# Ledger of designs, part 11: VH-VL binders against Rho GTPase-activating protein 6 (ARHGAP6)

Target 1, 202 residues: Rho GTPase-activating protein 6 (ARHGAP6), of Homo sapiens (Human) (o43182r401to602)
Amino acid sequence: LSLNPIYRQVPRLVDSCCQHLEKHGLQTVGIFRVGSSKKRVRQLREEFDRGIDVSLEEEHSVHDVAALLKEFLRDMPDPLLTRELYTAFINTLLLEPEEQLGTLQLLIYLLPPCNCDTLHRLLQFLSIVARHADDNISKDGQEVTGNKMTSLNLATIFGPNLLHKQKSSDKEFSVQSSARAEESTAIIAVVQKMIENYEALF
Short names: E, the ipSAE of ESMFold2; O, the ipSAE of OpenDDE; V2, 0.75 times the mean of E and O plus 0.25 times the DockQ between their complexes.

## First folded at step 5 (VH-VL; framework fv_guselkumab)

Design d2 (from a2 with heavy chain N31Y, light chain A31E S95D; at its last look DockQ between E and O 0.40; V2 from the best seeds 0.00; counts 0 for: pae E 5.0 > 2)
Fold by ESMFold2, look of step 5:
Structure d2 (fold): chain C 202 residues (1-202), chain A 122 residues (1-122), chain B 111 residues (1-111)
Amino acid sequence: as target 1 above (202 residues)
Amino acid sequence: EVQLVQSGAEVKKPGESLKISCKGSGYSFTYYWIGWVRQMPGKGLEWMGIIYPGDSYTRYSPSFQGQVTISADKSISTAYLQWSSLKASDTAMYYCARTPYDEYDSYWFDYWGQGTLVTVSS
Amino acid sequence: QSVLTQPPSVSGAPGQRVTISCTGSSSNIGEGYDVHWYQQLPGTAPKLLIYGNSNRPSGVPDRFSGSKSGTSASLAITGLQSEDEADYYCQSYDDSLSAYVFGGGTKLTVL
């Protein structure tokens, strides 16, 4: 009897970063907005690039892991949502609201399988982060501070890294993330909709 | 183009409150950080803190935490620096400055306000 | 004492090259944090001169250059001109302080 397991095609770096941040980063105020050690992030990236079984542990800074995830997505030769589908993704905003989710589902179906699986993993993670954004009151009546990272905040950070016409090697574009977010208002709106509706898209 | 216009000079007494402003124009105010920098007379620059006006997320230098309040009103593209009780040692020039965010915490201030001189004396 | 150490002053003749140092530690520049530079002309607000160690914003001449190595950074000014007379500050981030830090400043005098 021959067993043929079916596996999802998610890069180890993406899955490892998401797992670590789900475990240690959901209560971190301003996750993805607080800076990180450039040296440690470079070292972790080099270890992943060499195929080492990198184990992200509790002592690894959530901000370093967050930066690593952002860097990986930014540095992809073709953005996760692909340059070919750029106009199609943007044009979903011109549709009636009722048609937008169905159209996004079709566009996601058109992605290469690895891109689709990676997007699925990423949106699952980002939706969880967004659920922990708001302040709450504990059963003891104490205020519990949320991470302050709404779907809009996350889309602002991730949108330009997931879909853009310019190659990631444009040094000025890749260094000034806030300027990229400003240019990419439509992309941010699309990605925000994906985060907010993650379960309906897959 | 991009401009940061600060409120005018202030002369105050110890114990008084004060709120100074920094109005941004020529860019999407909610997508850039606003930082505050102190320069005491004849001294260098000191980072006080920073705010992201889009959601009011704020960070303070440990030496200024609890000493000032940084806030923003995104509806009028304005950031604020506020004291509840001024001290004579608060006499300084205060600058606001805009920064793009980078993944590696590389906050560089690409545009600066003209400064607000705050004088605190009897 | 500033976390980032700069010489209090430097001087040079017109047309010459001047270098301003910015010395940090393993908790800031040595940790891999970028260094930025600002020029403050007398009586004016600071102006961004160099960001991300070596990048020049629009309007800054290429006779200004920055570099970083180990725990230190340098600002170089070639073809020195009288208008370059100003205070210069480096800036980075320090892990141990959890804060952005400026150098103490360097007064450049054009002789």
Scores: ipSAE 0.206, ipTM 0.637, lowest interface PAE 5.0, mean pLDDT 84
Fold by OpenDDE, look of step 5:
Formats: structure tokens, C-alpha cells, sequence
Structure d2 (fold): chain C 202 residues (1-202), chain A 122 residues (1-122), chain B 111 residues (1-111)
């Protein structure tokens, strides 16, 4: 595996998860939406955290690996898109459509290098997943089941973990308010846009 | 305020089709799951299925797979539960309930509709 | 019959503490899935009481508390009030079934 310079600063966990899921998870219906073994995920997380050379193999459940990726992103002390840039990212939606991508590019550029690399890797991965959302026919003429995970679905799942103001430890039921709902909508919209346009953003 | 309002009580005969509705308001309907829960008379709660209105991705309980159809129309913030052919055993209260998006890998129903009573009798 | 096992009924006098158990297995609570609790007053729809093992939604009194250990969870109600008379359901996710699962429900009677 050639080390891509673009992903040199990508956490090993993130890259490992993405690789695993790209290999084994693209046809998994409802990937990231299906429950996983919390116990196994915790164990994997602990191993990564301890710096153990964990190799995610075919025997590892795609659901466990999916959960591991989500949890890692969620548990970042500062969200991947950073709290500092939160408002800026959200406000991109207030811009004219033709200005949004350029502004997102700028904001991404303002991210710490590690965050930027991680984001790039993640969005690349998510875009691949999204492209496999629909049923298709393989080159061999075989029916391939779509995973049903559109950019919107993926943004819904990942958005709140990538872009937020509060730490995960400050979880409150406040998301139920109309204001929080609107915020969530904005978060999802921004992340969806990023997934759909990741090639143009980097 | 988040609200789920369900359609009114239904009295049907065996073999008839039925479609009941659940309309959400006070939140972005597109981005939250809607689940359906059955409660037979004097019995407990049973999860039937769940739908993501954003793209109508649907999951069913194994017990209800093929027995009912769950759908949604996000344009009017409404989810549906339908039967092609009702049975007497389908007599129950049916609740729709909102499930938060996949946050922290938690699965709960935070807001519930008032329920729709479906009575199926000859 | 239910994947999660609850006592059919519990009772207590006003002001007392009561607990409702929810016993799961290695495929649900034991796998680390969170347990949620619902209150269903007579003739009404269920209401979320506890989410994420121990979190209270806004509007739920602090006399309600949830806990989880091993393959089981528990709902505790302190300072029992007449208005607490209801059915209580635990809920989780079962990995083997790939499904949301409810307990059988517990009828709480306030004496």
C-alpha cells in the first residue's frame, strides 16, 4: 500500500476503517444505520488508542468497523470541522449557491492540517459509499445490491459528529427543540454538500 | 413543539386494506426516523419497523417483514403504515414515534403519536 | 416471550422507592446497547422517561433514574406518587435480531 501524501496525517484508525469498509462494506444495506457490538467496538477502540497495530480484516464485522469510525469522530475533543469554524461552516448555507463551494474550500483550508487530511479521506470514503447506494448491475451482469446510504443519509449520520458546538459529554435532549432541529438541518446540509462535492473542495 | 399526529380510529373487516398516517410537525421531518409500534389489547409494545423520510429507507422487524408496508412522504411530513389484507389479529393500537438520527448509536423513541386504534372484526 | 424481561407488576406506597428491573442477554444489554424507558399512563401513548441508560428528557422529574449493569437495567422511582401509576417499558436493541426490542412491561400500582 503506497502511502498517499494527501493522507499522511490521517489517523490510522480512520484510514483503517475507511479501507476496511471500502473493501467489505460498500454493499452492506444500511451500513452505519445498523447496530453493532458495542463490546467489540470498545475493544477495537481501546486497541487503537493504545497504539496497537490493529489490522481490520475480513472477519471484522463491517458494522463494528462502521461504528468504530463514527465513535472516533464523535469522540474527538474538538470536532473534525472544529468548534472555531462551526458558525462559518453553517453560514455557508446563507451564501448564494455559486459562492458556497468556494467558501467551503476556504474554510477547509483553515482547518488544521490533520483535520483537513482526515476530512478529505472521510469525504472521499463517504462519497464512495454514496455511489453504491442504489442497486446496480455489475460488469459481470450480476445484480449488486445498493447499500441505500445516500449522501443525505450519510450526512445525517456523520454531520452532527463532524460539526457541532458541544462536546459529546454534554449531550442533552435539547436537539428536540425547533432551534436545534434547524441547526441539525443546517449541519446535515453542509456535510451533504461536502460529500457530494469533495473532489472540488480539495 | 415536536408533535406526531396520527389518523383516526379505524374499523375494518378481515381482508380489507388499510393505510394509517402519522404527521410530524415542529421539527425537520426529513432528518428523523419514524418508527411504528404495535400494542395489542392489554399487551406490550412491539416494534414493527422504522423509516427514514429523507430517502424512505426502511427497516422492518422480522416479525412484521412482509406483513405491513411502511412509507413516508416527506413533502407533507407524513409517515404511513399500511396493510394489504387485514386480519383479526391486526386489531391493536398503533403508535408512530420519532427516533433521533443516528447519534451516539442510540435507538430510542423520543416523541410519540397519540396512537391509532385499528379494529378488525367480522 | 419478550426479549427483555420485566416483572409483570410492582407496587409501592406513596413516598416509597420502587425499582423495575429489565433483564436482557448478551445480544442486547450485554453487548453494551443502551436501555431506554417509557412510561405509559392508562389510556395514553407511551412517553420517553429515560434514554441512554440514565438520561432524563426535559420535563421528567429527577425522582426517576435509570441504571444499567451487565445484562440488566433498572428503573428506580423515588418518592412514589399516585400519578406514577402506569405501565413501564424498557427498550433496547438486539444484535441477533437486528431489531429494537421492548420489555414485556411492568404495571406499577401505587397503593
Amino acid sequence: as target 1 above (202 residues)
Amino acid sequence: EVQLVQSGAEVKKPGESLKISCKGSGYSFTYYWIGWVRQMPGKGLEWMGIIYPGDSYTRYSPSFQGQVTISADKSISTAYLQWSSLKASDTAMYYCARTPYDEYDSYWFDYWGQGTLVTVSS
Amino acid sequence: QSVLTQPPSVSGAPGQRVTISCTGSSSNIGEGYDVHWYQQLPGTAPKLLIYGNSNRPSGVPDRFSGSKSGTSASLAITGLQSEDEADYYCQSYDDSLSAYVFGGGTKLTVL
Scores: ipSAE 0.199, ipTM 0.743, lowest interface PAE 3.3, mean pLDDT 90
ESMFold2 (binder alone), look of step 5: mean pLDDT 92; pTM 0.942

Design d3 (from a3 with heavy chain N31Y; at its last look DockQ between E and O 0.34; V2 from the best seeds 0.00; counts 0 for: pae E 3.3 > 2)
Fold by ESMFold2, look of step 5:
Structure d3 (fold): chain C 202 residues (1-202), chain A 122 residues (1-122), chain B 111 residues (1-111)
Amino acid sequence: as target 1 above (202 residues)
Amino acid sequence: EVQLVQSGAEVKKPGESLKISCKGSGYSFTYYWIGWVRQMPGKGLEWMGIIYPGDSYTRYSPSFQGQVTISADKSISTAYLQWSSLKASDTAMYYCARTPYDEYSSYWFDYWGQGTLVTVSS
Amino acid sequence: QSVLTQPPSVSGAPGQRVTISCTGSSSNIGEGYDVHWYQQLPGTAPKLLIYGNSNRPSGVPDRFSGSKSGTSASLAITGLQSEDEADYYCQSYDDSLSAYVFGGGTKLTVL
């Protein structure tokens, strides 16, 4: 039997964005939902695409980096969770609750290795963001404002970009936004479960 | 056809509560942001905040944080702007407006309600 | 005072070209945030005129155009017509305020 060596492969863009946001964005209210410059994001994307050694620094806006991450996932030719497995992923919600995680784990195993590694990195990051969502009272009584991005909020943003039947990337003003926003509650629920249970899935 | 229909004009006294509404139709309500914009008499436009009705995520302008409550009832495609205690300085026209979902969150208000005039005086 | 500065008024004769400026700072337009424009006819709600710096939604005549450079944006109106008499607002996002911001508005008078 020949077993191909597998190296952990996460696109530099994804890992760099996650690292920057873990360092600078966990206390940012509305991370992933605050405006960013399309021009700056496109420029940064082009630097990554050319293989330029891009170092995301403190001066890079967390909102631009957040938009870059979303853009990358949206623009993948095949979504991260693959069109092939679309029906299988959403049908996990029809299973008994106690069987859903095990079935998700199996489906994740069926992903291409690069997709699986990238999903793992992304879910680790999103889980960290979600854990910083709520306001907190520190041990010295100081209020620490949370980022307000729950697992549901994050799944709502990322779900349609990770799992959909057909990508549409060259659309007019309202149709492209509407089509992406209309992804089913099922897709969001699957991704929410992944965020909330990522450690059990890998 | 996309429409935002707001509740009618209100005349109130200082200290009273008020909840005005904005009903969306002709589109998938839960997948577009609804923003609220104030226009004081003879003045310009001021962004108050926004809500994403699909998951209830809400953001407020710092100037309005703690001053109003933005909410939505997605079962009837309606967003709300609410005061617990009105002030005379709240006298203004209030618009709701829709913004498309955008990965860059570059909000532009593509459809506007007709406005709700709120008058607060004794 | 508005974060984005617009001239309080501009005027022009029918058929002429006018330009309405929207001056921001490094914390908004200068960061590369898009600028959008709204037209508010007397007694009516605002209406989207230009989005994403230069895009026109359906129904907006070609004689309206937008541009952005540095920390400023500009709305140009060519071939002025009487129906263009309105208030015009620019809008962007400001990092320092963590807020969406409108310009103070410009009253266009067609002479």
Scores: ipSAE 0.391, ipTM 0.734, lowest interface PAE 3.3, mean pLDDT 85
Fold by OpenDDE, look of step 5:
Structure d3 (fold): chain C 202 residues (1-202), chain A 122 residues (1-122), chain B 111 residues (1-111)
Amino acid sequence: as target 1 above (202 residues)
Amino acid sequence: EVQLVQSGAEVKKPGESLKISCKGSGYSFTYYWIGWVRQMPGKGLEWMGIIYPGDSYTRYSPSFQGQVTISADKSISTAYLQWSSLKASDTAMYYCARTPYDEYSSYWFDYWGQGTLVTVSS
Amino acid sequence: QSVLTQPPSVSGAPGQRVTISCTGSSSNIGEGYDVHWYQQLPGTAPKLLIYGNSNRPSGVPDRFSGSKSGTSASLAITGLQSEDEADYYCQSYDDSLSAYVFGGGTKLTVL
């Protein structure tokens, strides 16, 4: 069942970032793993927040744009996958493998429309990034350097920002408990699954 | 409890190869970066590089690029720092340190190994 | 030369307040990169003291505080104790070097 998401409900910031990175960032080794200027990112964020028609161009650092996207998702008052559905998403891992995707589809359907559209756009983007993880030879015979960002890596980076129970402000450094580690693992696994199967989910 | 345990002190001669280790425990080794930091005798801390054990993605300081190799074996929660040919100038304390995967705070080292002293002398 | 500049040494008497400065530039602290601080007791490995400019890890006393402004950061130690005698390092990231960078370190002597 295709949820036929309407991309019209995707926040402009998310769409702009994804477009920019799809255009300029796919060959960037370690994209999303490299630090960026918080100052520049903040400025961009502010512009978007003000409703300014920001055009992300080639001159904008892919790292800044990457950071902007991450931060936006992180800073959502309710995580993209929502707190309400957190447990449900995590519990999908307890299901038989053949049941997991169907359940994920259902959960995605339960998301607010904007969240669903945003998720679709994001997963599509992340899937594209993941496809460029490995070194390849271009049609022209040129070596193209992979970005080294596998679905697992991307899930590791984005997972905790998409699926969590606690507000980022409450993130006490107590991430050291085994329980938290397990939770992180589960989050990453779910998000990885979604990245790898985004076409089937929507 | 999060712990990083490094291999013991090494005494080597110039030209010899060396591989030192850092084993993590008490946390999911796969999801945290491991960084290596050099401290020459009586000197400050120098970042050498960082590795993500999950896929062995590695970043080097420009100063150490090509000078050392950082690797990891996630199956045994161990990171490595190695030299193909040691120099006397490589004499230093080497620390491994855990770096949270969350990069929003510009990476910091929250847990450190006890250090491995490497002495290179003729 | 360290990208981040720290005073080589600072001193204070027990109970006093001391501050250690970390001066960066527009390519690191000035770009908004967070500053972290480490304490290294004599003969020991560094320990995280402050992360994210002003956050204390568990186990770090509240008498340690960090701040950042402009291109500089500062570590403040109130109620100085003999056990605070150590080397202190600031750390950040530098865009121009594409590297994590440490300050030169500050030796704190408790008089």
Scores: ipSAE 0.341, ipTM 0.778, lowest interface PAE 2.0, mean pLDDT 90
ESMFold2 (binder alone), look of step 5: mean pLDDT 92; pTM 0.942

Design d4 (from a2 with heavy chain N31Y; at its last look DockQ between E and O 0.04; V2 from the best seeds 0.00; counts 0 for: pae O 5.7 > 2, placed apart)
Fold by ESMFold2, look of step 5:
Order: structure tokens, then sequence, then C-alpha cells
Structure d4 (fold): chain C 202 residues (1-202), chain A 122 residues (1-122), chain B 111 residues (1-111)
């Protein structure tokens, strides 16, 4: 009989990628924006999908792991923030600033439990990456190279993967209308706010 | 129909500034990287740097860091390469090229501009 | 000077097969970074020929193929035609330089 059950419902792939990148990728300049091997990433994805005991080790490239995380989120049949709540998330930016954060909290509580837990894990990770964007000086007086990935950069990369009306699965996209371009800007702004305020949301 | 149209050829003197342009059309400009590539007369291709116009994130080749500025104005779908003080050794053909977004960030240049010839001489 | 080494020139007769090598190191091709290939016809801008080691974009004939093994990549051209006479460049990422790099280029002459 467990006296302290754990109810976290985070896909093993997401948690493994976040852990690996937190350990090895926080000082990697341009993390999520340096090339990876599509073949290696697809192989890792298939191993996770089969439930194989995949352990992401030091020899795994941080750029392959970064690509794996992005691919997983983009390929979800329903995006992490759900199509059902798409309009609600976008419209939070139309509210007065003091109401926006509280409304985001409510929308997050409306997510399916797995989605909420996964979002929590992801935003925790992305907030840590953003805090390591700038160069700084460690407690030992050594220069620590920043990764140069601001919350805006991360929201630009992850926003469209987390919230969209339909999957953009074609290799070539048609010219977007002004309405669709405006929606992408709004998606990025919402996700940026979530990254920047992660602690208050959970 | 994807097009990258660069500004016209330039003849300059050493010490002058220059800003050349690359206008993208027929695609969602902010969702593709724009890279700049130098080709000196009779020589090969050299990667100078790259920009993501959606958030202005920029990377430079170490050989060009501090030598040029890469920028973009997404409201007019235009990327720029600029020098504050040209040198005779900057004489070259300059190409812009775009790379499609994918999750693997495997930058390959699928469409190229026609090039801008920059001649710097006294 | 190029991090990726290509032969300066190769030649072949029409209808024959030629290969162009792109030799790197453990910090680029050997680290698993993809290789891309470009064709530059005389007086024109480069154009994409092969991406992601072996993929052909639309409009590139299947007589062009790419492969990668170890620290090297290869572009193969079969059924050589006079219109294939051009300069060919490989490209990859180099982690030690933190930069995308092109090979020095290979001039293909069709005899």
Amino acid sequence: as target 1 above (202 residues)
Amino acid sequence: EVQLVQSGAEVKKPGESLKISCKGSGYSFTYYWIGWVRQMPGKGLEWMGIIYPGDSYTRYSPSFQGQVTISADKSISTAYLQWSSLKASDTAMYYCARTPYDEYDSYWFDYWGQGTLVTVSS
Amino acid sequence: QSVLTQPPSVSGAPGQRVTISCTGSSSNIGAGYDVHWYQQLPGTAPKLLIYGNSNRPSGVPDRFSGSKSGTSASLAITGLQSEDEADYYCQSYDSSLSAYVFGGGTKLTVL
C-alpha cells in the first residue's frame, strides 16, 4: 500500500528529453536551432513508441534530443493545448493584463490531466532554458556561456507545435492569409507568457 | 512560387557603408531562415550567417562575426546584409538563400537569390 | 583551407558514372551531421541538388544520388550529360567551429 502515490502523467519521451537537455544542453548555444540527424531522431522515436527501455545518455547529441522533443509535440494528433481550447487560449491576450494570467491558469486546469502534467514539465524545462540564455559568472568566478535562447525564441519554436487548429503536416505550406499569420503571432505570445510566468501557473 | 530577389550590383570605395537586401515572396517569410553566402571571385561558397525573421534570432560564422550585420524586417519580407566599413577584400558575389523549417534544423538552402555583386575598389 | 575536402575536379564521358567525394572529420560528418549538395552552373546561383544526405528535391533527376559513410559523403551522377558540367559543393555542420561549412567545390567536366 503506497502512502504517497504519484499521479504525474508525463510521456516518458518528454520527461527523458527534458532531463537530458537540463543535464547536458543548458550551455549549448542555439539549442533547438542547430541541425540534427533525421534518421537518428526517427530511430529514437520508434524506440520510445515501442516502449523499449530507452536511456538518453551522454553520447546522445543534445541537438538530436531537442529535435525529438519538437517532433513529438508537433506530431501529436491533438496539440498539447488542445484544439478545443484554441480560441480560449488565443483570446486571453485580449483581456486586461491583470486578468490574463488568472485566465491562463483556469484554461490549464481544463486540460486533460496528461496534457496538464506534460505542459507543467515542459514549461518548467523551458523556463530553465530561458534563464540560461545570457552569459554569466558562476559562484566560482568562471564565465558560464549562455545558450542565447530567450523566452521569445523558445515560444517562437514551440508555440506553433503546442497550439494550432489543424496539423501542418505537408512538406510545403501554402501562402498564409493575414488572419493565419496573426494567429501564429498570438500563439507565440501566449506561449511566451506561459514560459515567463510558469511558476504562477502551477 | 517562391522567389528571393536581391538588390542590384554595387560599386563602392573602401571605408564606405553598404546595406544590401533580399526580398522573399510566395511563402510565409517569417517561418523560414534566410542565410547569407559569400563567393569571392573564382572561389567557393562561404557561409556567413543566418537569421530567423520570425524572432530575429541570428547566428554568424566565426569568420564573419563582427564584420557584418544580418537583419530582417518581417513587415516587408526583407532580409539585409550590411557593412559599416567596406574593405577591398569584401569584393565578392553575395547570395541570400532560404532554408525550410523542420524539427531537425538541418539547414539546406532550397531557394537562392540571384546574387548581388559588390565591388570595392579605389 | 576547407574543412570538407572535395577533389578540385572530376571528369567523365557522356553516359558514364562519376562520383564526387566530400571528406570531413569526427567534428562534422563523423559526428552524424547531415550533408547537402549544391550544383552551380557557370554564371548562375547555386541550386539544391541533394539534402539530408540522400534526398532529392522535386525536379532533380534520379541519376543524382547521395550517400554518407563514416566521415565522408559522396555524390554520384549516372548517365552523365553535358548539362551536368558545373561546380558541385557539399555542406555540413562542424561542431568544433560552431559553423555551417561548405566543401571547397569540385568542377565537373563532361568530356
Scores: ipSAE 0.451, ipTM 0.762, lowest interface PAE 2.7, mean pLDDT 86
Fold by OpenDDE, look of step 5:
Structure d4 (fold): chain C 202 residues (1-202), chain A 122 residues (1-122), chain B 111 residues (1-111)
Amino acid sequence: as target 1 above (202 residues)
Amino acid sequence: EVQLVQSGAEVKKPGESLKISCKGSGYSFTYYWIGWVRQMPGKGLEWMGIIYPGDSYTRYSPSFQGQVTISADKSISTAYLQWSSLKASDTAMYYCARTPYDEYDSYWFDYWGQGTLVTVSS
Amino acid sequence: QSVLTQPPSVSGAPGQRVTISCTGSSSNIGAGYDVHWYQQLPGTAPKLLIYGNSNRPSGVPDRFSGSKSGTSASLAITGLQSEDEADYYCQSYDSSLSAYVFGGGTKLTVL
């Protein structure tokens, strides 16, 4: 049976991965940090690419599914937040704190509809993951292991794949390294903010 | 020592079938992909396809899909590349190469066979 | 023609530094897939030279180095030696093609 996407314009792969991980991956320590099966991930990717009605079940490794989601987002011809809006997103950090969310919201709605819906689904999912980062006690009084994936950690992993711009070849290693580091920091900060405030952005 | 040893050179006529082999040794054959790469005379490298010997899962390059068949027999640590009907244009050197398994974002060929020269002429 | 673009040829004198470029796109190098390099000496099978953008397998001299930036990668050879005369190929993965892809190859001539 095909999984019905929650969001109308969300790619089936993204929605399926998020659903699977929400169900099975929230207590997985180091989710998105742990290696996966190269073979199985490739197989899943091909099946999705062929339009096969793939049902991600409990038997599927959360690490494989996590890798699949990351790869999909990485492999987008245009990043999810688009190259066109890259500078605008980064510049939101230069705004006063009280203006940042409103501006981010505006930029998000400037995204193509599919991108916007996908981003919404993704941020919702990542927010859920982040909420499960710490150890907690369940309603039944049982200890629940946190996954240790904070909004910062998740932004670190996903940020560069969601928001990037093609850089000109600057061959100076030191300058390039510094610039890259700064850029990376900014990207991570923006994406982290979006994860933490996704409900206000949509 | 990891080694891939390929079958010997082949001289064939158009329309004939051919199956060449690649035998791995010095490692667990089951846990590494085997890829096939074509190199036409004086030309560059072309990825043809890849197989996981453990379950014979196979992927092809779009350019070679339907043109060749890749298979493996893990019991004897051997991968195969075969044609049902050779063409003159199939004249080339064919390499098998190992690709590591379960390495995240790894797509390289770390060990290569010596190559099998296939000549197809009337 | 090749998904990854390399210069057809480069040359250098012994002891010099040469670089070979590999230009891709957003669906391969730009998508974050690693670039690997192979050396093919005349009449021999390709040999892995660099993997994972900048890693050298055992037995590869440190005068070979790889780098990646944006949609491009580069192989640098310092202290060029006569034995370095060979064809060099970059390789990556292209998500749009769902295929491993090679560059067109670069013939390095040592003058």
Scores: ipSAE 0.024, ipTM 0.545, lowest interface PAE 5.7, mean pLDDT 90
ESMFold2 (binder alone), look of step 5: mean pLDDT 91; pTM 0.938

Design d5 (from a2 with heavy chain N31Y, light chain A31E; at its last look DockQ between E and O 0.43; V2 from the best seeds 0.00; counts 0 for: pae E 4.9 > 2)
Fold by ESMFold2, look of step 5:
Structure d5 (fold): chain C 202 residues (1-202), chain A 122 residues (1-122), chain B 111 residues (1-111)
Amino acid sequence: as target 1 above (202 residues)
Amino acid sequence: EVQLVQSGAEVKKPGESLKISCKGSGYSFTYYWIGWVRQMPGKGLEWMGIIYPGDSYTRYSPSFQGQVTISADKSISTAYLQWSSLKASDTAMYYCARTPYDEYDSYWFDYWGQGTLVTVSS
Amino acid sequence: QSVLTQPPSVSGAPGQRVTISCTGSSSNIGEGYDVHWYQQLPGTAPKLLIYGNSNRPSGVPDRFSGSKSGTSASLAITGLQSEDEADYYCQSYDSSLSAYVFGGGTKLTVL
């Protein structure tokens, strides 16, 4: 009996990155916001793209793996939540709070099966990261440093990569930031709600 | 027009506290990092740390960890650099600077404040 | 000593070309991190000249150019003008230090 089923339609890159980060990255302060080796990330991406059976091990930097995951999601031709459903996802924020989760679940059901499975895997992972944000005490009494990445922090990073009307590079997006600020706020709020409530959505 | 306006020069004694400010305008303050850079008299630039005002995530250079506190108040588009107990060796020019967005491999500072001169002497 | 090494000074006559080197290591430039360049005119705050190794922000003349190879980067200034007299800093990220690092700076004198 398991609460974490194996996802069958999840890209190998996504599942491998999530698994590696769940094992090695939950106590890494600022995971997803610390620089990585561009050279190593490019090499890993090329290996995955060629279909090589890549095994992410402890010697692979958590920051490189984090960057690889972000790059993959950003570079998808159609965002994970799809351009078709963009307006529907954003408009859930206009509903009464008690209707929002049910509507999000319906929209997730409307995603292509691969997108739905991938989103489930990603949100499970992001919720686990967020639960390790705060410092804590282990069972043996030792203090465990939290990663400092809340659900809001994660939604800020991942939101624009998962849901947008038009594909643009991070550099182009940054240059146009003032014109896109209100769009980003709505996207971030939707993704934050999904991270915080993933169990109810699946 | 993007601007970073810093608080005025300070003259302090060792052991005093200090909080200097950096107010951003002309852009969406919460979507850009603010970094702090020290320049001691006649010397080069030193990165002290950065903050993302949108969620208050902060990171410090190992050389400055525990020496200063970086914070922000996004409701007034302002970042802060604070000392609990100044030393004479803290005498320097302090700049705030904006980082345009997150990259996987590095960040650059596209707009800089005018600087705040902090002088610490007895 | 700086993690990124720059010559302390360089000089050139008006109209000439000068280059300023920025030498790093395998834990910064050699690991693939980008190099950025800043100009600091006397008595002023630094200003971005080059980002992402070779990109010029709006308002920077095309006589400023950057390049990166191996563990080193270079800033080239062609058509040197008296107004270019300033300090120049390179900047990158160092993974072994987990820190953003500046070079020690290069004072450019226009003769």
Scores: ipSAE 0.216, ipTM 0.664, lowest interface PAE 4.9, mean pLDDT 85
Fold by OpenDDE, look of step 5:
Structure d5 (fold): chain C 202 residues (1-202), chain A 122 residues (1-122), chain B 111 residues (1-111)
Amino acid sequence: as target 1 above (202 residues)
Amino acid sequence: EVQLVQSGAEVKKPGESLKISCKGSGYSFTYYWIGWVRQMPGKGLEWMGIIYPGDSYTRYSPSFQGQVTISADKSISTAYLQWSSLKASDTAMYYCARTPYDEYDSYWFDYWGQGTLVTVSS
Amino acid sequence: QSVLTQPPSVSGAPGQRVTISCTGSSSNIGEGYDVHWYQQLPGTAPKLLIYGNSNRPSGVPDRFSGSKSGTSASLAITGLQSEDEADYYCQSYDSSLSAYVFGGGTKLTVL
């Protein structure tokens, strides 16, 4: 519904997934952590890839849509934050806390426009998800179950797919190295910071 | 080097409570899942549950839901498995194992603890 | 009983090739979830042997290989050695159970 100019360059798949999940998935406990139908996700992906006007509706599993979004981001030829800027993003953690956001803003600005728009949409979405992590009481006095997906959890899930040097095919290196663990920690930390501060970054 | 070190063997009686531990080292404990796996004597491996230490998000196998409690203290890089009331049928080897971050529902255990033998007998 | 079905035992002579099958269903292997393999030497904790259907962790010899097709997976061991005598477990995820699932295990005997 929203024709926000900021998201004009957002891939249709990403926007569709985010919209669907914002509408139907915010109360789903463990969203993005629960298994989905690989077959259905594959089919959806194929349809999007073929340029079919796919409409994600209520009947579509939130888990399938969640998986679809993850897979899309994973399968990008160049990660969303780009390989070129990988080191720069990681190195933001070495800066003083008061300098980190400004530097992240700069780096985001250096992203290709499509990447920047996509990142903005994604971070906005993830922020919304994170805000629904805890149990709450609705205005109507109804108990609303939190999805238990904090910014940290979401960063853990999405971080490595958004910011990495290695292709997914080189997974051997990622599993066995303490250095890799540290790298993962850094990636997660950066992405978590972006999720928590997305409004300030754009 | 990544290591998971579990607490020592336990000998208990039915009805007693028990809490065993699994301490991780050599990696960022906060950002990796810890799973618990049961192996009854002479039997196969059974997944019990998994916890993300970062926020203690926990998932249980349906078979173990309500039967045990999984928790973690990330400040000391330790995960826990506990029973409120042990049964003889809880006699088994219990393993903790590290699970890498979510890689699109692959979910494997790349490093294992040495196991904690729990014996429950009258 | 196990969601993933393995033969209870397999055997081979040193130097031979042996295969261990892991048969799943449409809700796990057939659904597209990866299969992982673990080796458990007698009296020891399981060790990751294969992850992601066919990937070997560092330290695992290349004589171990994994494959997946349809609703089944297979672990192949070439150049069988005495030290390979162990229990082997396949593992995957089952969407219908929302659970990690292991095979029943296969005891490999080296003759």
Scores: ipSAE 0.027, ipTM 0.680, lowest interface PAE 4.6, mean pLDDT 89
ESMFold2 (binder alone), look of step 5: mean pLDDT 92; pTM 0.941

